Miniprotein binders against q9rrp1. Designs and how they scored, part 22

Target 1, 274 residues: q9rrp1
Amino acid sequence: MASLNSALRTAQHVRTATRGALLWGYEQKLAREVKANGKLPRHLGLILDGNRRFARAAGLQREMGHSFGADKAHEVLQWCLELGIPSATIWVLSTDNGSREPAELAHILSLLEREARQLAVDPRIHANRVRVRAIGQHDNFPPQVLAALNNLEESTAGYEGMRLNIAVGYGGREEIVDAVQSYLRTQAAQGATLEQAAENLTPDAIGAHLYAADQPDPDFIIRTSGEIRLSGFMLWQSVYSEYYFCDVYWPGFRRVDFLRALRDFQGRDRRFGK
Short names: E, the ipSAE of ESMFold2; O, the ipSAE of OpenDDE; V2, 0.75 times the mean of E and O plus 0.25 times the DockQ between their complexes.

## First folded at step 13 (miniprotein)

Design w1 (at its last look DockQ between E and O 0.07; V2 from the best seeds 0.00; counts 0 for: pae E 10.3 > 1.5, pTM E .689 < .8, off the site)
Fold by OpenDDE base, look of step 13:
Structure w1 (fold): chain B 274 residues (1-274), chain A 82 residues (1-82)
Amino acid sequence: as target 1 above (274 residues)
Amino acid sequence: SKTVRIEIRGDDPEELKMLAEWIEKALKQLGPNVEIELEVDGKTLTIRIEGVSPERAELIAKFLARAAKWLGLEVRVTVEEK
């Protein structure tokens, strides 16, 4: 017994120390390789999935899963800045989340308010000139959440660094509807008839009225949680996106998992339908 | 004595090489009477461990299987009695 316990303890200590050192060494190698290749997404999409499943698997409250999910978003922002990714969209809250328990939604919105207030004063945002926007339908959000999002957008509106879009109350079909409505209102303001507005309707005309129309389409979309679907995320813009599905819950997503995804993107031949 | 054969499959040969170097360093601490062979062939790391007690073989097998699974790697473990 004592010899086996000593061997187990030695194996555990060696396991922890050397696993940390290997993972670190590998992440540093992989980061150098990803940087040396230079082929990065111009616009990275992230579908943040698995917060509740993470909490459940850890024996934690759902709220803690969302909190750890927010902390992970700050880490991913740092990784994007370190690599020089020009634009990122993170999907935090879908339109379909209206079917969630009112208490869970209230908690997510309270967390969003906290995180928006933190980002508005984050030295990394200001030092890197990160322009932050909230994208989606926000009309039904609590006034304090809207005030925090607006303050974040206003505080960063003049920045020409990385673009960060926070997709909250976001749905891909809803975005297309809003874009078409915005197009029709613009055509009407120009004195166009409904017939003229229909004749002038092109894919580019819809594209010009999307929530992030001043940014390139997503080159690469990462989804966590092992779910192999987009669920409408950047539905219009994703036509030529590369996709990576990671079988890790969002709060468990590591720098190594991110770098592996980027290396996978680097190995892809983007044909654009050719 | 038991022979432990562990096959770890991964998409990254360089990860498997680094994993091999670590596994080798970790297993060398088990003592001088343990023979260890590590081979990386493309996407597969094969580890052969000889001269271990049955209890040690199971422990090593469980340890490496858990390490591989945590890296998101496929792992097969075979324990044979010699």
Scores: ipSAE 0.020, ipTM 0.467, lowest interface PAE 4.6, mean pLDDT 85
Fold by ESMFold2, look of step 13:
Structure w1 (fold): chain B 274 residues (1-274), chain A 82 residues (1-82)
Amino acid sequence: as target 1 above (274 residues)
Amino acid sequence: SKTVRIEIRGDDPEELKMLAEWIEKALKQLGPNVEIELEVDGKTLTIRIEGVSPERAELIAKFLARAAKWLGLEVRVTVEEK
């Protein structure tokens, strides 16, 4: 009996090792295919979803899901740098603060402060000259969070490598309203009447007043957690974006999942005209 | 006990090193009496596993051979009795 149990335990370990080798090999094959194709998003959008559900499925406190989500964001940043993706926007927190318990929101903001401080001194950011910006409405964030975000933005403001936008306190409807208000103020400063401002309003005028107007529109957006909706992510800019919806929760988003999404993006030119 | 010797040939030494590290990590789960020796020399990864029973040795050989074939790598597996 002991020899049978030993054999079964060994078989389980070897199967686990073999499965891991196969997954690793598939990932390497996919990485080679993505690199050989060479077409990459000029601006990648990432909707991070499923932190709460990941924690619940693992029997963990909700706050730990957000901590694992932050760790995953660092991994994805590394993958973007390795491939040379020139711009990325990551949606971390929406404008709807009222839908979250105060303790959860406080934890997310504490994580944001910590991560912003770490990024400000991160060798990857400086070596790759990554310009980091926080986009959204965050005037009412705690002072220590604002200070951390400002320091990160200031320490990278002159960089012309990869651009990383952290969408925090972000909502697409709010961004459009802010852009329209900015447009109207510009028109008023030029002496335009309200009717002239209305007559001169164009899609380009609104686009010029968006938070990250100095970057190309996103051409590829990935959302995790199986939800097939945008929830207000970059509503104006995403009109021509390709979308990829992935069933995994954000903390469980693997490099192979990322590479599959990129391969799908690369194949879309073949589907033109369908 | 038996010795399992695996030779895996590939085009990229860095991929072979990554595979070697993953295999070593996975195989350390088999127990403290299992000794693993890994070497990457050019385009060949050689793995020697000692301190396993005959039944374990054959299971390891089968799984690693299948994994290498799936990856498109050339593999030779030898099981020797100590």
Scores: ipSAE 0.000, ipTM 0.308, lowest interface PAE 10.3, mean pLDDT 81
ESMFold2 (binder alone), look of step 13: mean pLDDT 73; pTM 0.667

Design w2 (at its last look DockQ between E and O 0.03; V2 from the best seeds 0.00; counts 0 for: pae O 12.9 > 1.5, pTM E .669 < .8, off the site)
Fold by ESMFold2, look of step 13:
Structure w2 (fold): chain B 274 residues (1-274), chain A 82 residues (1-82)
Amino acid sequence: as target 1 above (274 residues)
Amino acid sequence: SKTVRIEIRGDDPEWLKRLAEQIEKLLKELGPNVEIELEVDGKTLTIRIEGVSPERAELIAKFLARAAKWLGLEVRVTVEEK
């Protein structure tokens, strides 16, 4: 009858609306619990993975996956600012990404240029005094991408509120090689022989030449897309990091997923290492 | 006519106000003929639902009460004539 169908449609509609409110309510309750605990990463690392797989699963071009991934990065920046996380490093493009199809790489680089320009004028960056740095190997980037990254760095260079590192053209092995080369060049400029430089080499000497040496090591690293490995992200600095591997693709990473990761961090024992 | 009244108690009035805003947003999808009023008074969120059949009002109250209990909140449901 029409009365029975109306009642069934009402029950299904209310169920959907109730689940929406429930999800939001749970997220807010979790946010309160995370804030009340107070233990937050001093330096959060983020491995953004799954953009291509997200697009494929949705029947979209791979380029759209990267665009949704960029939108998600803005959301996560907002979440970090709301919680007062003082430092974050996001891995947006590895050294291996140069083997992608030329059109996909061109889109990623064009998107990087736009996002850098947008961040440079973003009211959140300026209101929260976020200092933004690009880390990695940029020699082969188009000039307009380099200009956008340099402008973003210079326009925020005096800020002391939060540090955001954008790892672009980044690989951990390449970072270590760059640090060793920088160390050797510094020793040579001081007149040291190769033997003297070898005698002077310590773990701290290498650490002082890493890309973001002026910041504490990351204590928490989140990787999306379900891969249980770091793939060289902050290879030197992450020795004592806690790791969280999330099954969702980066564009589908929700605030509740972020808060769950932080709650997990808050409950961990740091007995790994010192 | 009947009014369904749902009272939800929590320990944070500002959080209850934000919860009320989200509930109102979602419930307005029920249609233009349903009247929903939400009010936070101290630690109590009150939801009043009018303009629906008693059967629809009961279903709405049932699911909202269940959701509130799942969140760990105290819930009271009453039906008022008028």
Scores: ipSAE 0.011, ipTM 0.373, lowest interface PAE 9.5, mean pLDDT 81
Fold by OpenDDE base, look of step 13:
Structure w2 (fold): chain B 274 residues (1-274), chain A 82 residues (1-82)
Amino acid sequence: as target 1 above (274 residues)
Amino acid sequence: SKTVRIEIRGDDPEWLKRLAEQIEKLLKELGPNVEIELEVDGKTLTIRIEGVSPERAELIAKFLARAAKWLGLEVRVTVEEK
């Protein structure tokens, strides 16, 4: 019995190693194909979904699923830098996540603080001049989380490399409301009446007041977890986005899955309503 | 200066050599004052990083440990003070 279990383990290891090498060879082929095509998103959206499901499937604590999800975000940043994707928005925390267990939310926020502090000193951020911003509603965040996010933004504000938006406390309806409120405040500061502010309200006027309005709209949105919905992610900006739904939990999202998504984007004819 | 030693265990030595080349390329981007030694002995990639601050060493170690865990690799990080 012990020899058969050893042989089965060895055969599983050899199968895993051969699958790893074959997968690596395929990944390198895909990376060459994606690079050779050259059609990349100008702005990549990422809906980070499945952290809890990953943890559950792996027999891990929920907290470990979020930690592995954060680690995965660092990898996707690296892949974006290696390909030269100019902008990315990652959706980490929604406004609707306020309905989560307080302990889970506190853990996610503590993780966000840790990751923000790490990014603020990350050699890849500085070497590639990545400008990081937090987007969303943060007024109710713990002061230490806000301080870590602000320090990350300030530390990178002068950078002209890749744009990284971290969507935290983010909701697409809330963003539109905030944009309209910002517009109205701007109009009022210019001495406009409410009637004039209403007459001057255009799609472009709203667009100018959205989070990260200095960046192009997302060309491509990837969602993990097999869920086929946006859940309000970049609700306004996503009007002409291409969508890719990956049946992989976020912590399990691989470079090969990312390259497959980009290859899928490259094959799409973007008509923009024409 | 702190020396960071990172041992990454993988099942494929040729893959570990390729991983080493990518890690070396990545680590060379950290700046000219970082001495990096990469050795692949059988199923173990050893990365030695010298000439970095303790904080930078720890950051690099955490990064490589995360990357290796993600690859499904066993990682051991040791920090040696010289």
Scores: ipSAE 0.000, ipTM 0.216, lowest interface PAE 12.9, mean pLDDT 83
ESMFold2 (binder alone), look of step 13: mean pLDDT 72; pTM 0.654

Design w3 (at its last look DockQ between E and O 0.70; V2 from the best seeds 0.00; counts 0 for: pae E 16.0 > 1.5, pTM E .580 < .8)
Fold by OpenDDE base, look of step 13:
Structure w3 (fold): chain B 274 residues (1-274), chain A 82 residues (1-82)
Amino acid sequence: as target 1 above (274 residues)
Amino acid sequence: SKTVRIEIRGDDPERLKLLAEFIERALKWLGPNVEIELEVDGKTLTIRIEGVSPEEAEKIAKWLAKAAKQLGLEVRVTVEEK
């Protein structure tokens, strides 16, 4: 028995080392191919799914899955900067996540506060002039979380580099409702009647009142976890998005998986309904 | 180059195996010259990382130590110079 386990261990080590070197060489090739093609998303959407499943599949507490998910978001930001992706939206917390265990929600919000405070002083954010915004419904967030998000937004508001939207308390239906409410308030402030506001209501009028209306619609949405659904992520904006569903939990998402997704996007013919 | 040895102790060997597979996947980005050995022996996950820079070794050590601590796992980190 001991010799077979040693041989299997040695075969696994040789496989892991050879697989590591081959994977790195492949990743560097793939990075060159993606860069040489030059067709990148103008706006990348990321659905950060699988943190809990990752934790469970690692025997970890759920909290750890979220911590590693935050660390992974920093890596993906770096990869976006290195490739020159102009805008990204990352979905961290949905409105439906309010139904989570209060302890888990409190942990996610404490991580969000920590990460917002770290980003506000991150040399990469400032050196690359990354403008960060939180998008979603935040009225029920703890004051310390709101203060950290606001400080991050204020600290980066004048930057003209990459746009990073952090979708927290975000839902795609809720965003449309908020957009229509914002539109109606704008119409009322202009002295429009309800009838005039209804007549003036267009897709573009709704679009102008979305949380990130100053950015192009997402060209490409990546979801992790193997789940083949958007779950309302950028529900309005995603009408002409390309989709990539990666069967990797978010904390396990690698640069090679990201580059594969971008290569897949580069192979898409974006017809826009033509 | 530095060798980082990390011993993570936990009560569940299957949990440690799953953590090992995670750590292996997470550390694969360190580069082609980094050797990662993962061994689960009963209640101990041993991670050996060879070919890392001193700075990377310290980052990895801090990351794994933080991970293990957040898991309620005992962690020992040893950094050896080769």
Scores: ipSAE 0.000, ipTM 0.239, lowest interface PAE 11.7, mean pLDDT 82
Fold by ESMFold2, look of step 13:
Structure w3 (fold): chain B 274 residues (1-274), chain A 82 residues (1-82)
Amino acid sequence: as target 1 above (274 residues)
Amino acid sequence: SKTVRIEIRGDDPERLKLLAEFIERALKWLGPNVEIELEVDGKTLTIRIEGVSPEEAEKIAKWLAKAAKQLGLEVRVTVEEK
């Protein structure tokens, strides 16, 4: 059996080495093409999906999948910084907690706290003057998670470089409701009647009251794990977004996959406002 | 050149094979001079990585140790001259 195992190892070694060299060459070619084209998303949306399925396929606990997913998110952030993508929104936790067990939710929130604290002192954030914001509904978050998110936002609030939005406790329908409520409170404070507020309502009025209204709408949204749906991610803002659905689970999302998505974005027939 | 050899021990060979597949996918971002060999032999997953810098080797070892700790697996990392 030792002889057979040695032969099998040799065969796998050769195939893996050849595939690695070909992938590197292709990735470099693709990176040159993406950079030469120059068209990049002004605001990239990322739906991080597949952490749980990644863990299940490997026979791991769901918590491990989320840990690998967090590590991958740092890698993708670095790719965005290197390419000069000026704005990104990543979807970490939706408002829909109905399918989550309390232990899994506690782990996700613990990871969020740790990652927010680490990001607040991350040299890349400060060197690139990345402004970080948490968007969503945070009323039910533990105080330590809220404190970590607030510290991250405050420590980067004056930065004018890349903008990074962390969508946590986020749902697009809830965002729209919050925006309408904010609009109505503003109208009431100005003395408007309900009839006047209704007459004054426009798409731009709603847009002005969204969580990150000071940023351009996303023009490109990537979702991993093969699901072909948006699940309410940036529901209002994504009117003109291009979408890319990738079959890999988020922890396995490679730089070549990212570059393929950008090449696809560059090749699309894009219409703004027409 | 240097070789990083990583051994992960567990009770279930099929689970180790699945882990090997995910590790291979996660490590494919390394450059074209990097060779990765994965083998499951009984209760041991052996990962041999050639053509990496000491900094890359440390990053990979820390990542695998973090993963193994969460899974309750034993990890041994060896750096060898080829």
Scores: ipSAE 0.000, ipTM 0.191, lowest interface PAE 16.0, mean pLDDT 75
ESMFold2 (binder alone), look of step 13: mean pLDDT 72; pTM 0.647

## First folded at step 14 (miniprotein)

Design t1 (at its last look DockQ between E and O 0.25; V2 from the best seeds 0.00; counts 0 for: pae E 10.0 > 1.5, pTM E .344 < .8, other shape alone 8.749 > 2.5, unsure alone 66.79 < 70, SAP 70.588 > 70, off the site)
Fold by OpenDDE base, look of step 14:
Structure t1 (fold): chain B 274 residues (1-274), chain A 81 residues (1-81)
Amino acid sequence: as target 1 above (274 residues)
Amino acid sequence: DPKELKEKLEKAKIMLRFIKRALEWAGDPILRWAEKALKQAEELLKKLEEKGNPELRKEIERLAEELRKIAEELEELKEED
């Protein structure tokens, strides 16, 4: 009996180690294939969905799902840096998420504050000269959250490495409205009439006033959770985006799933309506 | 021969340990090597199942079942690809 139980435990340990290392070896293959192809998104969009469903499926509290979701965002940042993706936008909190339970929202905002403070001192951010920005409507955020976001932006404002946008309090319709308002204010400051401002209004004029107007439009948008929709994520900018919907909850999103998504993007012919 | 079966089983256990160790060091060449070694271990186990002593057979069947599960997990990883 004791030898058989030892052999079974050894076999189970062999299985677990074998699985982990096969997965790792496979990820290294995919990473080499993706790198060898060289067609990477210039701007990657990520819709971080499934945190609460992950927590529920794992028998965890909702808050733990958001914490694991934050940890996963750090992993994805690392994967973007390793591949040399020039820009990424991660959607953390929508404008519509303001209707969530006050306790859940307070937790998400406290987590955002923590993560912003961590990023502001993260050696990876500074070593890679990652410029971080928060994009969205933040006027209603707690002062301590705003201070943490502003400190993160200021600490990285001079960096010319990867661009990381954290979409918080973000909505795609709200961004378009804010862009049009910013355009109109600029036209008014130039002494333009309302008629002249209307006549000068172009798609490019709106584009110049979006939250991340200094970056290219997203080439590729990944959404987790199996949901096949954008929900307004980068609504203006997504006109020529490729989309990938992964049937994995965000905290469960693996490096292999990310590499498969990029391989799928590499196989796509981007015709831009031609 | 129970002695030959025991030697083949020990070789299969050594191959499994080698697969494990190779996997612990796995760069990409090792995935193909691990698959090949796994397939060789399965073939060895299958040949042992056909001729084995009942006690050795039960230990071989357990090892074969663990290898099959690893092979299935490998194929799942490939089919997801």
Scores: ipSAE 0.022, ipTM 0.430, lowest interface PAE 4.9, mean pLDDT 82
Fold by ESMFold2, look of step 14:
Structure t1 (fold): chain B 274 residues (1-274), chain A 81 residues (1-81)
Amino acid sequence: as target 1 above (274 residues)
Amino acid sequence: DPKELKEKLEKAKIMLRFIKRALEWAGDPILRWAEKALKQAEELLKKLEEKGNPELRKEIERLAEELRKIAEELEELKEED
């Protein structure tokens, strides 16, 4: 029985190791294909979805789903840096928080504070000169969250490498309103009447007043959890974006899933690239 | 029937080797790991042949079936290419 149990444990180990090796080999093949093609998003958008459903499927409290989601975001940052993707925007919290339990929202905000503090001292951020910005409406955030976000932005403000935007308290409609207000204030400061401001209004004029106007528009947007909609993510800027909808929940988003999305982007027939 | 079991295991080994080659397994660590796994499966087959234990035979069939299932999963990933 002892020798049989040992043989059965060995067979189970072989099964597990074989499956891991096959998956690993496929990831390496896919990574080589993506690198050999060389076409990468200039600005990658990420809509993180499925944290609560991931926790529910694993029998965990929903707050832990958000914690695993934060860990996954660090993995994806690493993947972007390894490939040299120059700009990324990650949507972590929308302006519409009314459907969330107060304890869940408080946990998300405490995670945001922790993650902002960790990014401010992250060696990868400084070695790669990553400029980090928090975009959105932050007026009602707790003071400690605001301080962490401000410190992160200030400590990276002079960097000219990769750009990372953290969309927190973000909604696309609110961004457009803020941009129009900023445009009108600029026109008024220059002595323009309302009629003159209306006549001067163009898409480019509004685009110049968006939160991250100094960056190119996103050309590729990935959403997890199988939802086929953008929900207002970068509403103005995404008019020519390519979309990829992935069925996995965000904490379960694997490197192979990321690489498949990039290969799909590389295979698309871009109208402006012809 | 040990002859039928040997044929089933041989088919599973051939399928695994084909998948290894078709995926263009790069790097020495993957190839060494896969080769060691195949050697262990061959050792279990020889022990089955010598002892004829029904539970050991059933476990080798489970291993062969699991390898076929993994191959099906990777074939689906390859088809999404």
Scores: ipSAE 0.005, ipTM 0.293, lowest interface PAE 10.0, mean pLDDT 76
ESMFold2 (binder alone), look of step 14: mean pLDDT 67; pTM 0.537

Design t2 (at its last look DockQ between E and O 0.48; V2 from the best seeds 0.00; counts 0 for: pae E 10.0 > 1.5, pTM E .353 < .8, other shape alone 8.964 > 2.5, unsure alone 68.357 < 70, off the site)
Fold by ESMFold2, look of step 14:
Structure t2 (fold): chain B 274 residues (1-274), chain A 81 residues (1-81)
Amino acid sequence: as target 1 above (274 residues)
Amino acid sequence: DPKELKEKLEKAKIMLRFIKRALEWAGDPILRWAEKALKQAEELLKKLEEKGNPELRKELERIAEELRKLAEEIEELKEED
């Protein structure tokens, strides 16, 4: 005869196991639908947000929220590789470093160093020939962080598979300013006067000087945490991007959430250029 | 009331048939466990109806409640699709 504890444990076990299997089955069905449709982003943008709120909701230190966020980024990279998404940009750290406490910023930069070094030796990166670049303003990063980023970029520079951009110290308005400055310097080096540089200026000329100018513009951008704003992510390049805003904090972003976002992308009417 | 518990179990059995369709691609072991839980609850209900036992009634109520929670979770997953 089953005891009281045995019956309760059995019912709880069945509930947990059945929920897991149903979620897995739904996820597999959704993955098949996404693959059968075949329309995937050529360049996926990811605005990861909610690390601190995730930690606060769980009663954890904020540094753990950032650590779980880093783990989630590895999961999303794997999902992109499995689907064959050819290009992705993830926004890890904005240019507004002054709004963060020094200890939190130091932890984020320490995580960035560690993650960059781990990616540089990650078998998935090398087996899939993923070219990794760090985009943004890095002049004031600690030398050890710069060294880790440079090593990652150099160790993957010849790869022709998936392109992964890590936006660190990144802001869209700063990117545009950097692009204009780069444009003006190339014009000056070619002997152009300011008047001639102004006459030569076109949208394509500015576009050619953006951080990742060799890649197509993003066609799909996902932002977590329920915030409905873009905060300047890829400000120039995103004119034709479709946007998806997900209520889940970044560390809680599941594969099923990712697949729902892709299904949403597949179902939209989108005109590209006029 | 044993009649109310029987009605809850009947609703859970109907939901189990829909679970079977949803789990077709997820795996048989979990479906097997759900069916075993329903069979266990039916056996306890039968003993309650035949002989009466406060501990068996309490156990059956808990099993029925866990199966009701499972049905709600399945409904939530379907609504998200």
Scores: ipSAE 0.005, ipTM 0.295, lowest interface PAE 10.0, mean pLDDT 77
Fold by OpenDDE base, look of step 14:
Structure t2 (fold): chain B 274 residues (1-274), chain A 81 residues (1-81)
Amino acid sequence: as target 1 above (274 residues)
Amino acid sequence: DPKELKEKLEKAKIMLRFIKRALEWAGDPILRWAEKALKQAEELLKKLEEKGNPELRKELERIAEELRKLAEEIEELKEED
C-alpha cells in the first residue's frame, strides 16, 4: 500500500509539474521567437470581452468576472512592457455599457477607481515611465472615479515610456463627434467662418482631435471571447489595423494566447491598401 | 493480462520519450526540474516492470494513462501553434 500510494502521488506530481513546465517553456520559446522577429505593433488595441461569460462558466458572480478581468489587464501590461510594445489601448467600458444593470455598472466603476488608484502607485508604472490616460466620455462618471483617473493621468503625464490608454465610457462614433466638435471650436477660436472650417476639414484635421492623437494608429487589435467584430473600438484609427479574434474569455487569456496573437501579426503583410 | 500490461508499459515508454522531446523545446530551469521529475517517473516505471506484482501492475497502468494524457495535452499545445 504505502509504495503504491507513493507511486500514484509521484505520477500525479510529475504530470502536473511537467505540464506546467512544458507550457511555461513553450511560452518562453514563443516569446523568444516573437522578440527575434522584432515586428511588434507600435500600438496594440485590446477589446476586453468575456468577463461575464467567464464568471458564468466558472459558476461565479458577474462581479468576480470583472475583478479577474482587471487582474488580467495587469498581466497584459506586464507582457507589453517585457516585449517593449510602445503603446496600448485597452477597452474596459463602452458608452453602450451605460445601459447595463445599475449594480453591475456601479461595480465596474468602483473597480475602475480601485485599479486607477493601484496603477498610480504601481512600481511598474513608475519604473517603466508608463504614461497612462483615460480616453472616452467621463462627464457622467462619479466624482471619486474622475478624481482617481485624473490623479493617475497627472502622476504619469511627464513620462515618456509606454503609452497606456484605458478606454472607459468610450465609443468610436462618440470619439469622432468629439473630434469634429473640438476641430470646429478650434477653427472658431481662430476666427474661421463655418465655410472655412468645412473647407479646411481633412482626415488629418479629425485625426489631430481624437482622444489619443499623439499616438500612432493601432497596428493590431486583439479581441477576446470569440466575437468577430470591433463594436466601434478605435473606429477611425482602425482603418489599417490587423485583427485577431481569440476564442478565450478575457479573464482566461493566457500569455501563450498573447504570444500567438503577436506571432500571427508578425506573419501578416500590411499593404495599407497598396 | 500480462500482454495488456506489456502494451501499456510500452505505451508509457513511448509517451515518456515524447515528453522528453517536448522538454527539449525550452532550455529553462523549470524544465530541468520537470526532467528530473520525469527521470524519477522512469525509474519508478522500470522498478514496476521488474516487479511482476499484480498490485504494481495496476499502478503502472495508472502511470501509463497519466503519461498518455500529458502527451495528448502537449500535442494539443503544438496543434494550437
Scores: ipSAE 0.030, ipTM 0.454, lowest interface PAE 2.8, mean pLDDT 82
ESMFold2 (binder alone), look of step 14: mean pLDDT 68; pTM 0.548

